# Ledger of designs, part 5: VHH binders against q01730

Target 1, 276 residues: q01730
Amino acid sequence: SKSLKKLVEESREKNQPEVDMSDRGISSMLDVNGLFSLAHITQLVLSHNKLTTVPPNVAELKNLEVLNFFNNQIEELPTQISSLQKLKHLNLGMNRLNTLPRGFGSSRLLEVLELTYNNLNEHSLPGNFFYLTTLRALYLSDNDFEILPPDIGKLTKLQILSLRDNDLISLPKEIGELTQLKELHIQGNRLTVLPPELGNLDLTGQKQVFKAENNPWVTPIADQFQLGVSHVFEYIRSETYKYLYGRHMQANPEPPKKNNDKSKKISRKPLAAKNK

## First folded at step 16 (VHH)

Design y2
Fold by ESMFold2, look of step 20:
Structure y2 (fold): chain B 276 residues (1-276), chain A 123 residues (1-123)
Amino acid sequence: as target 1 above (276 residues)
Amino acid sequence: QGQLVESGGGLVQPGGSLRLSCADAGDTFDLYAMAWYRQAPGKERELVARITYEGRTNYADSVKGRFTISRDNAKSTLYLQMNSLKPEDTAMYYCAATLYTEPWDLPSEYDYWGQGTRVTVSA
């Protein structure tokens, strides 16, 4: 409705804490004159634009609590993103990230991290990633994870963990340390067995969600899913299953073959094609 | 999420107002995008209004200016204030929630649904 100049001027003049610049065809934040002077804002939405980079100047917006880059073409973030000390919600979904910057885990208040539809895997995570111990929700769906690092157990405040549509071949036993977890989404992976420690979690009640369809579950687990999720959790808590799982892990079976045809996903397109 | 429970439906004359509520029994309400959908007899379910976890709203053209979606995270409750009601607004109204931070208007993008509350605007 308003030009970008008018949006900046209005925020400055009225001391408006929330700025929404979604769906404006923005290719560079540096082209939005005066944007980085808005030190008072607590929320910036830049969703549905054409950003390919995020400049270090983002750190000048020291009071941001919400920063939304959903549906852009961003390939990397500046290390300065972690200097946003008040940031609680960071949305980077539907971008082209294949790495996160050094020091990313230094954000002290981050509660929600949206990374769905990127090119991330377990090697994309910086060494301090799991220091994000304030996280309540972590969305890693539609990436390229084959394992979930055991350090996931350090995120003890997680209430939502979404790993839908990755290439996961296993879950670590440390998943059982996430005692505040209310929702676990592992659909569309290459999972054949569940760690018995998942049985430590209460994911079968009316306030909880466990979604695990579209995995090549071994027959004993697949049979329990036919009866219902509560039967799956009863089974994996049983001594029978603990014995079976132990033998399965000792045998170290070859993982199921993966479907590698993700070539049409936006996050896979070459950068040169993105600049057309 | 365990249960979404709608309330506030009823019979009202044209031009009247109703306020619908949707209570979430869980403690993750503030992490969801929320929506109201409606379904008239013999018709497909359609989006009425949605609100993101950030508080951004979007409305169907048929209700814009008459209906207001809002949320109260402290009470884990979603609201729909309906003013200037018309007979065409007669439908079953459903509360919906999703993990998607940027949902569209397709019902398949919503993971959790209430049982609905009936709104009847007498002609």
Scores: ipSAE 0.546, ipTM 0.794, lowest interface PAE 1.8, mean pLDDT 88
Fold by OpenDDE, fold request of step 19:
Structure y2 (fold): chain B 276 residues (1-276), chain A 123 residues (1-123)
Amino acid sequence: as target 1 above (276 residues)
Amino acid sequence: QGQLVESGGGLVQPGGSLRLSCADAGDTFDLYAMAWYRQAPGKERELVARITYEGRTNYADSVKGRFTISRDNAKSTLYLQMNSLKPEDTAMYYCAATLYTEPWDLPSEYDYWGQGTRVTVSA
């Protein structure tokens, strides 16, 4: 494999817009000499490295459209990441994020946001997160969300929403406002009911995906799942269910217990102290 | 994701070329990682090539330098250009798709599969 130096040099000399530095054992972006001088690049891949942070210097890469940090150890993002005005794809999957930076929602063109396998919850999101109205795909699987904020409905261009293996106890009614949603993944949560407004969406067709297994559904909903997704949606659209849902919500039942010890997640394991 | 439909298979002589296509009927093609797999008679299904959302490609060693995987998001179509074909390339070729979640190196990680198109390389 080419040295990092050579990759940087080649990109500069040949005006190559794409730089792939995946699986190079990089611990810091600052260690890559000349990286931030590559203002012409539109794609930077740093997946499968050992990054613990992203420096503010990332903002110098003004033309980035794709930024991939998949499978690192990133615990903190700089606020400057939102200054990348051309950024369309940000992959932060399989990291150690507990929070997103202030102003993260200021990205103007972001279409795909991958946050799978982190330590995020509803409190981890900045106040302007849902200003990311250009998002087409949002992956929040394998995090610690108990609540999906109602502002999710503001993401009107969302086509894919993945919430697999969180701790969700409910879905907001505003999910029904996602009229372009084609895929919804909510399996592996603590959901007992579905908001009737979900029935406003078409997720039962051949081109749509609705995955909702491994939830403690109330019996009436569970029975419909046995028949199929189409039956579920038909049921939640019914007046009978709306009545049931209303009563259920009024009773304010205790949420199901968390069954999964997430402490064993790789993202939560302490980073091996560099044996000095 | 919609139904994947492969096409372009056929009989070709050694050293010949063939271009496979995989049409995706879904509306979110551009959000999926795609791959070509092949299965020869009596053998297990094996990865031929994959392409990420970002357009990054990876190839099996056996096809590296000869095959090129590409995608046209506007057409919702995946391609496999096969050059310098060999008899050992004879197989059923399958298109596969998975949501944009890495890794996707194993067949089990792909959620959608086509029915396959047969490629026969014979003199």
Scores: ipSAE 0.496, ipTM 0.770, lowest interface PAE 1.5, mean pLDDT 92
Fold by OpenDDE, fold request of step 19:
Structure y2 (fold): chain B 276 residues (1-276), chain A 123 residues (1-123)
Amino acid sequence: as target 1 above (276 residues)
Amino acid sequence: QGQLVESGGGLVQPGGSLRLSCADAGDTFDLYAMAWYRQAPGKERELVARITYEGRTNYADSVKGRFTISRDNAKSTLYLQMNSLKPEDTAMYYCAATLYTEPWDLPSEYDYWGQGTRVTVSA
């Protein structure tokens, strides 16, 4: 494999828009000499490294459309990441993010946001997160969400929403506003009921995906799942269910217990003590 | 992402070329990582090439330099250009799609599969 130096040099000399530095043992982007001078690049891949932070210098890469940090150790993102106005794809999957930076929702063109396998919850999202109205795909699987904020409905272009293996106790009714949604992954949560408004969506066709297994569904819903997804949607569209749902919500039942010990999650494991 | 349909397979002589296509009937093709797998008779299905939704490509060593995976998002179509074909390339070729984040080198990591197109390389 080419040295990092060579990659930087080649990109500069040949005006190569794509730089792939995956699996290079990089612990700091600042250690990559000349990286931030590559203002012409549109794609930067830094997956499978040992990054713990992203420096604010990332903003110097103004033309980035794709930024991939998959499988690092990133605990914090700089606010400057939102200054990348051309950014369309951001992959932060399999990191150690507990929060997203203030103003994160200021990205104007972001279409794909991968946040799978982090330590995020509903409080981790900045106030303007749901201003990311250009999002087509949002991956939040294997995080710590107990609540999906109602503002999710503002992401009207969303086609894929993955919430697998969180701690969700409910879905907001605003999920039914996602009229372009083609795939919904909500398996492995603590969901007992579905909002009737979900029935406004078409997720039962051959081109759609609805995964909802491994939830403590109430018996009426569970029974429908046994018959198939189409039956579930038919049921939740019914007046009978709407009535049931209303009563259920009024009763304000205790949420189901968390089943998964997430303490063993890799994202929560202590980082090897920097031998000071 | 919708049903995947492969085409372009056939009988070719050693050293010949084929171009496989995989058409996605869905609306979210551009959000998926795609791959070509092949399965020879009596062998396990193996990864031939993959391409991310970002356009990054990876190839099996056995096909590197000979095969090229590409995608046309506007057409919702995946391609596999196969050059310098060898008898050992004879297999059923499958198109696969996944939302899975890398690595995605195992068949089980792919959620959608085509029915396959047969490639036979024989003198």
Scores: ipSAE 0.566, ipTM 0.801, lowest interface PAE 1.2, mean pLDDT 93
Fold by OpenDDE, look of step 17:
Structure y2 (fold): chain B 276 residues (1-276), chain A 123 residues (1-123)
Amino acid sequence: as target 1 above (276 residues)
Amino acid sequence: QGQLVESGGGLVQPGGSLRLSCADAGDTFDLYAMAWYRQAPGKERELVARITYEGRTNYADSVKGRFTISRDNAKSTLYLQMNSLKPEDTAMYYCAATLYTEPWDLPSEYDYWGQGTRVTVSA
């Protein structure tokens, strides 16, 4: 494999827009000499490394459209990441994020945000997160969300929402405002009911995906799932269900217990001490 | 993601070429990572090539330099150009898609599969 130095040099000399530095054992972006001088690049891949942070210098890569940090150890992002005005795809999957930086929602063109397999919850999101109105795909699977914020409804261009294997106890009614949603993945949560407003969406067609298995659904909903997704949606659109849902919510039932020991998640394991 | 439908398989002589296609009926093709798998008789299904939503490609060692995976997001179609085909390439070829932006290496990690197209390389 080419040295990192050579990759940087080649990119510069040949004006190559794409730089792939995946699986190079990189612990710090700052150790890659000349990386931040590559202002012409539109794609930077740093997946499968050992990064623990992203330096503010990332903002110098002004033309980045794709930035991939998949499978690192990133615990913190700089605020400057939101300054990348051309950024369309940001992959932060399989990291150690417990919070997103202030102003993260200032990205203007972000279409795909991959946050799968992190330590995020509803408190981890900055106040302007849902200003990311250009998002088409939001991947939040394998995190620690108990609540999906109602502001999710502001992401009107969202086509894919993945919330698999979180700790969700409910879905907000505003999910029904996502009129372009084609795929909803909510399997592996603590959901007992669905908001009737979800019925406003069409997720039952051949081109749509609705995955909701491995939730402690109340019996009336569970019965419909046995018949199929179309039956679920028909049911939740019914006046009968609306009444049931209302009563259920009024009763304020205790949420189901968490069944998964998430302490064993890779993202929560101590970082191997840098053998000095 | 919609139904994946493979095409382009057939009988070819050693050294020949084929181009496989996988059509996605869904509207979110460009948001998925895609892969080609193959399964020979009596063998396990194996990864041939994968492509991220970003267009990054990875190949099995056995096909590297001979096969090219590509995608046309406008047509919602995945391709596998197979050159310099060998008898060992004989298999059922499957298109696969995963919701994750990174492709995975195990079949179980893919969410959607086509029905497959048969490729036979024989003299």
Scores: ipSAE 0.508, ipTM 0.780, lowest interface PAE 1.4, mean pLDDT 92

Design y2
Fold by OpenDDE, look of step 16:
Structure y2 (fold): chain B 276 residues (1-276), chain A 123 residues (1-123)
Amino acid sequence: as target 1 above (276 residues)
Amino acid sequence: QGQLVESGGGLVQPGGSLRLSCADAGDTFDLYAMAWYRQAPGKERELVARITYEGRTNYADSVKGRFTISRDNAKSTLYLQMNSLKPEDTAMYYCAATLYTEPWDLPSEYDYWGQGTRVTVSA
């Protein structure tokens, strides 16, 4: 494999828009000499490294459309990441994020946000997160969400929403406002009921995906799942269900217990102290 | 579920070429990482090639330089151009998709599979 120096030099000399530095054992972006001078690049891949932080210098890469930090050890993002105005794809999957930086929702063109396998919850999102109205795909699987904020409904271009293996106890009614939604992944949560407003969406067709297994559904919903997704949606659209749902919500039932010990997540394990 | 449908398989002589296609019926094709797997009789399913959301490609060593994976997002179609085919390439070829933006190496990491198309390389 080419040295990092050579990759930087080649990109500069040949005006190559794509730089792939995946699986290079990089612990700091600052250690890659000349990286931030590559203002012409549109794609930077740093997946499968050992990054713990992203420096604010990332903002110097003004033309980035794709930024990939998949499978690192990133615990914090700089606020400057939101200054990348051409960014369309941001992959932060399999990191150690507990929070997103203030102003993160300022990205104007972001279409794909991958946040799978982090330590995020509803409190981790900045106040302007749901200003990311250009999002087509939001991946929040394998995080610690108990509640999905109602502002999710503001992401009107969302086609894929993945919430797999969180701790969700409910879905907000505003999910029914996602008229472009084609795929909803909510399997592996603590959901007992579905909001009737979900019935406003078409997730039962051949081009749609609705995954909702491994939830403690109430018996009436569980029975419909046995028959198929189409039956579930028919049922939640019914007046009978709306009535039952209302009563159920009024009763304010205790949420199901968390079944998954998430303490065993790699993202929660202490980073091996650099033997100083 | 967006059905993946493979086509383009058939009988070819050693040294010949085939182009496989995988059509995705879904509307979110461009948001998936895609891969080609193959399974020969009596053998385990093995990764042939993969392509990420960003268009990065990876190949098994056995097919490197001979096979090319590509995608047309406008057509929601994955391709595998197979050149210089060998008898050892004889297998059922499967298209696979995952919501992960990074390619995975294990079949279990893929969410969707086609029914497969048979490729036979025989003199």
Scores: ipSAE 0.565, ipTM 0.797, lowest interface PAE 1.1, mean pLDDT 92
Fold by ESMFold2, look of step 17:
Structure y2 (fold): chain B 276 residues (1-276), chain A 123 residues (1-123)
Amino acid sequence: as target 1 above (276 residues)
Amino acid sequence: QGQLVESGGGLVQPGGSLRLSCADAGDTFDLYAMAWYRQAPGKERELVARITYEGRTNYADSVKGRFTISRDNAKSTLYLQMNSLKPEDTAMYYCAATLYTEPWDLPSEYDYWGQGTRVTVSA
């Protein structure tokens, strides 16, 4: 229960590299006197506040490796956020983002990007987004993606890709290029078929996770899911499936209807806070 | 699926210490937030301690100052150092992991669970 002023003073005086200002009712980082003077800090947590924007001054915190804005009301980010050249972990989950700033993909060391619970779609990503080739985990769950761009295949170091609870109608064949992928979460979309190239990945072993429930899978795929995920992967690798997939895509069927009840899903509910 | 396997439980006298370990067989341990939960017979599962993938820790009030959660990403292992043990610490202890980067105290936020290791504190 230290004041924000005291937290800043103690970090400066004791040279503390990690600063936690979570759940402090902060509406603007500019109201926290001395915050941007803490050039030594490597970790800043501002989760569970009331931020609506991030000032360009964030770039003054040049040694940040971890920056956490989870559960705020942020509507836009400054282009200067990509100048944080030591940043490895960026948490922007549970905010109000509908776009990412120009040049966002120029972060050189980013390993974990959390964007869950925003208003993003495929047009929200800047042209250089897929230059984030150091990413090991990308969380895009609970957004409004209908398409996953083919450039996803450039993120060859990804180990975790979460696309849960979007509006995806297809996966690109380039998903098969993610050879380091260990976890793929595509549940809660509008997917009817899988690209055969997904079969190039090893997602059925004891060290891997593949979650795909709550999709309107065509009957041949749905039948395989009833037998188990390994049967799905054997099926999509088959020549029979490759033929049927080609016929399905040629038919260009109407996408399944959207489910408009996403705000009531357990995965989209904010963490409870009670005044007791 | 990654499997979590707890070890290090046992019988100990009040005031004693134990170190619990939780090994993850998967390759993505360092990307998970992790927690220890415990459950005494007839009681609900309760949070003991959690640690984010960035290393931030939180503890239940009942164990704060006595227990320390830590992780060794090179060994894919989560630890719980339990000091000054009391009879009320007797429970089955579970390791849990989640993809949520900011988990709260709810067990439903954890995707992966171990089978548990028993800790008994009695004279």
Scores: ipSAE 0.615, ipTM 0.827, lowest interface PAE 1.5, mean pLDDT 89
Fold by ESMFold2, fold request of step 19:
Structure y2 (fold): chain B 276 residues (1-276), chain A 123 residues (1-123)
Amino acid sequence: as target 1 above (276 residues)
Amino acid sequence: QGQLVESGGGLVQPGGSLRLSCADAGDTFDLYAMAWYRQAPGKERELVARITYEGRTNYADSVKGRFTISRDNAKSTLYLQMNSLKPEDTAMYYCAATLYTEPWDLPSEYDYWGQGTRVTVSA
């Protein structure tokens, strides 16, 4: 493959808008000479590296539409990340984030936000997070969420919401406001009941996906899952279920215990395919 | 999600070309990473090419320079242009999609699969 120096030079000389520096062992973006001078680029891929931080200099790449930090060791982001006002796709999956910087929700064009495999919870989200109203896909799988904030209902353009393998004990009724939603993934949580408002969505058709396995569903819901997802939605729309849901919430039951396995293992390797 | 439906397979002589298509009936095609896999008789499925949702491509070494993966998000269609075909390219070709934004090469990491289209390159 080309050296990092050659990649930077080629982009500069040929005014190439897309730069891919994936799987290069990069520990610091500041060690890539000339990287931040590439003000013309619209796409920067730094996936599968060894980054632990992102310097504020990222804001110098003012024309970025795609920024990919997938599979690094990033522990925090600079507040300047939100100054990338042309950004449409931000991939931060498989990192070590436990918080997002203040002002993170100021991106005006963000359509895809990948946060899978981090250490985030509901307290990690800055106050303006749910102003990301242009989002079409939000991936929060393999984090530590126990609740999904009601403000999720503000993200009315969402088509994909993935909450797989968190610690969720409930879904807010505002999930029913996501009328554009095509895929909802809630498998592997601590969910016992579904809000009846989820029934406002059509997630059972051939164009839709609803995955909810590996949750400690109460018996009436578990029985419907055995019949099929369409039966689950038929049931939660019923007056019978609405009444049972109300009684369940009134009883205020203790949430199911958390999984004792705290490992968040990386099940994937950047080069595993080469060794197959 | 809609279903993935492949087309464009067939019989071709060595050195020939084929273009495979994979149509997705759903509304979220542009949000998936996509791939073509192939499986020859008695062998495991192997990656041919993949393309991320933002358009970045990767190819198996055996097809690099001869095959081109592309996507048309407006038509919800994935393509594989296969040029300079060889008898060893004979296989069942599968379209696959995943929610992972940075997929690996393992077939188990792809969530959605088509039924396949057969490509035969006569010896």
Scores: ipSAE 0.565, ipTM 0.807, lowest interface PAE 1.8, mean pLDDT 88
Fold by OpenDDE, fold request of step 19:
Structure y2 (fold): chain B 276 residues (1-276), chain A 123 residues (1-123)
Amino acid sequence: as target 1 above (276 residues)
Amino acid sequence: QGQLVESGGGLVQPGGSLRLSCADAGDTFDLYAMAWYRQAPGKERELVARITYEGRTNYADSVKGRFTISRDNAKSTLYLQMNSLKPEDTAMYYCAATLYTEPWDLPSEYDYWGQGTRVTVSA
C-alpha cells in the first residue's frame, strides 16, 4: 500500500478529489503531513483507524462532500465540522461519541448521517440537530436512546430511519410526519405500542421496509405482527386501536426493563492507557 | 430497497468482454452499498467486487485490473464491466445490496440478492 505521504502528494499533483486512508493505523489526523492542505478534495475516508479526536483543522477541507470516520475511537467532534458547507455524507459509525457538538445541525446539505454503534442518547443531540432538514438517511442503531425526540418530524426528507437496538420505550407521534419514509428499523427496543400516527405512512409495500421484531409488543399488536406488517398497519389505523392506545398512554405504564447489559459494548470499554 | 434484477450474462470466448447490469427497483438505490458475487459450479459463492454508496470500490485479486464495478444512481443500476475474460470466470453472477455504509466481505452481511445471471467463458 502507498504511504500516507504519497497519497497526499498524488492527490495534490493529480488533483484527485478522493483520498482513501482507511486501515492505516492513524491515531491523529495531525500526523498526516499535508492532509489539511488538500482543499480540493471532495471525499476523505479515514475508516478503520485509531482516531480519538477530529481536529478543528478539518474545516480547512472546505470542499468535502463525503467524510468517513467509520470504526475509530472518536470521543469528541469539533464544532468546526459543521462548517463544511458541502458535506453530504458523514459517517461516524462505530465510535465512542456520547455527545454531538454544539451547532452540529448547521450542515445544510447533509443527506446521510451514520451514527451507528456509539454512546448517544436523546440528551446527546444539540439543540439544532433537527435543523438537518436535508437528511435522507439517519442511522442511530446500537445507541442508548430511550426517547426519540418529537422534533424528528422536522426531518421531512427522511427515507431511511434506523433505530435498531436502542432502549426506546416509545415512538413520538411526529414520526407520522415523515411522509417520505421508506425504511423504518425499530427492532430490538422496549416498545409496547405504536403511535396511531405511524399509520399515516406507507411502509407495507414491496419497496418498503418495516422491521420491528424483538420488542415487547402488547398482545393485540403482537397478534397482528404474526399475520404480517400490512395487518399491523391496518390495525393501528383502526378506531379500536386508537382507543386502546389512548387508554394505554393514560395509564402511564412502567417501561419494560432493559434486557441488554450494554456495559459490555466495545464503545464503553476503557481505551487501553497508552503505556507511557 | 427493491428487487434486484441482473442481466448481461452469456457465452463468450476467452479474452472476450461482457457488461453485467443490476437494476434496483427501489427508490433508495443510492443509499445502499452494492456488490457482485459469483458462484462457480461446485464452488462457494465469492465476492468479485464491491462499491460503497460513496463510490469506493474494492476487487478480488483474481479480477483486479480486468473487472470494473460502477453504479449509476440516476438509473438505479449497478454495473460490472468484465474484460479479458477467462474460463475461470465462468459462474453465476449475483448482485447484492446492503444498508451498511461499510460493506463487509461476507455474503451474510448483504440483505438483498438478485436471481443471478450466468456467465460462461469457453473456447
Scores: ipSAE 0.570, ipTM 0.801, lowest interface PAE 1.2, mean pLDDT 93

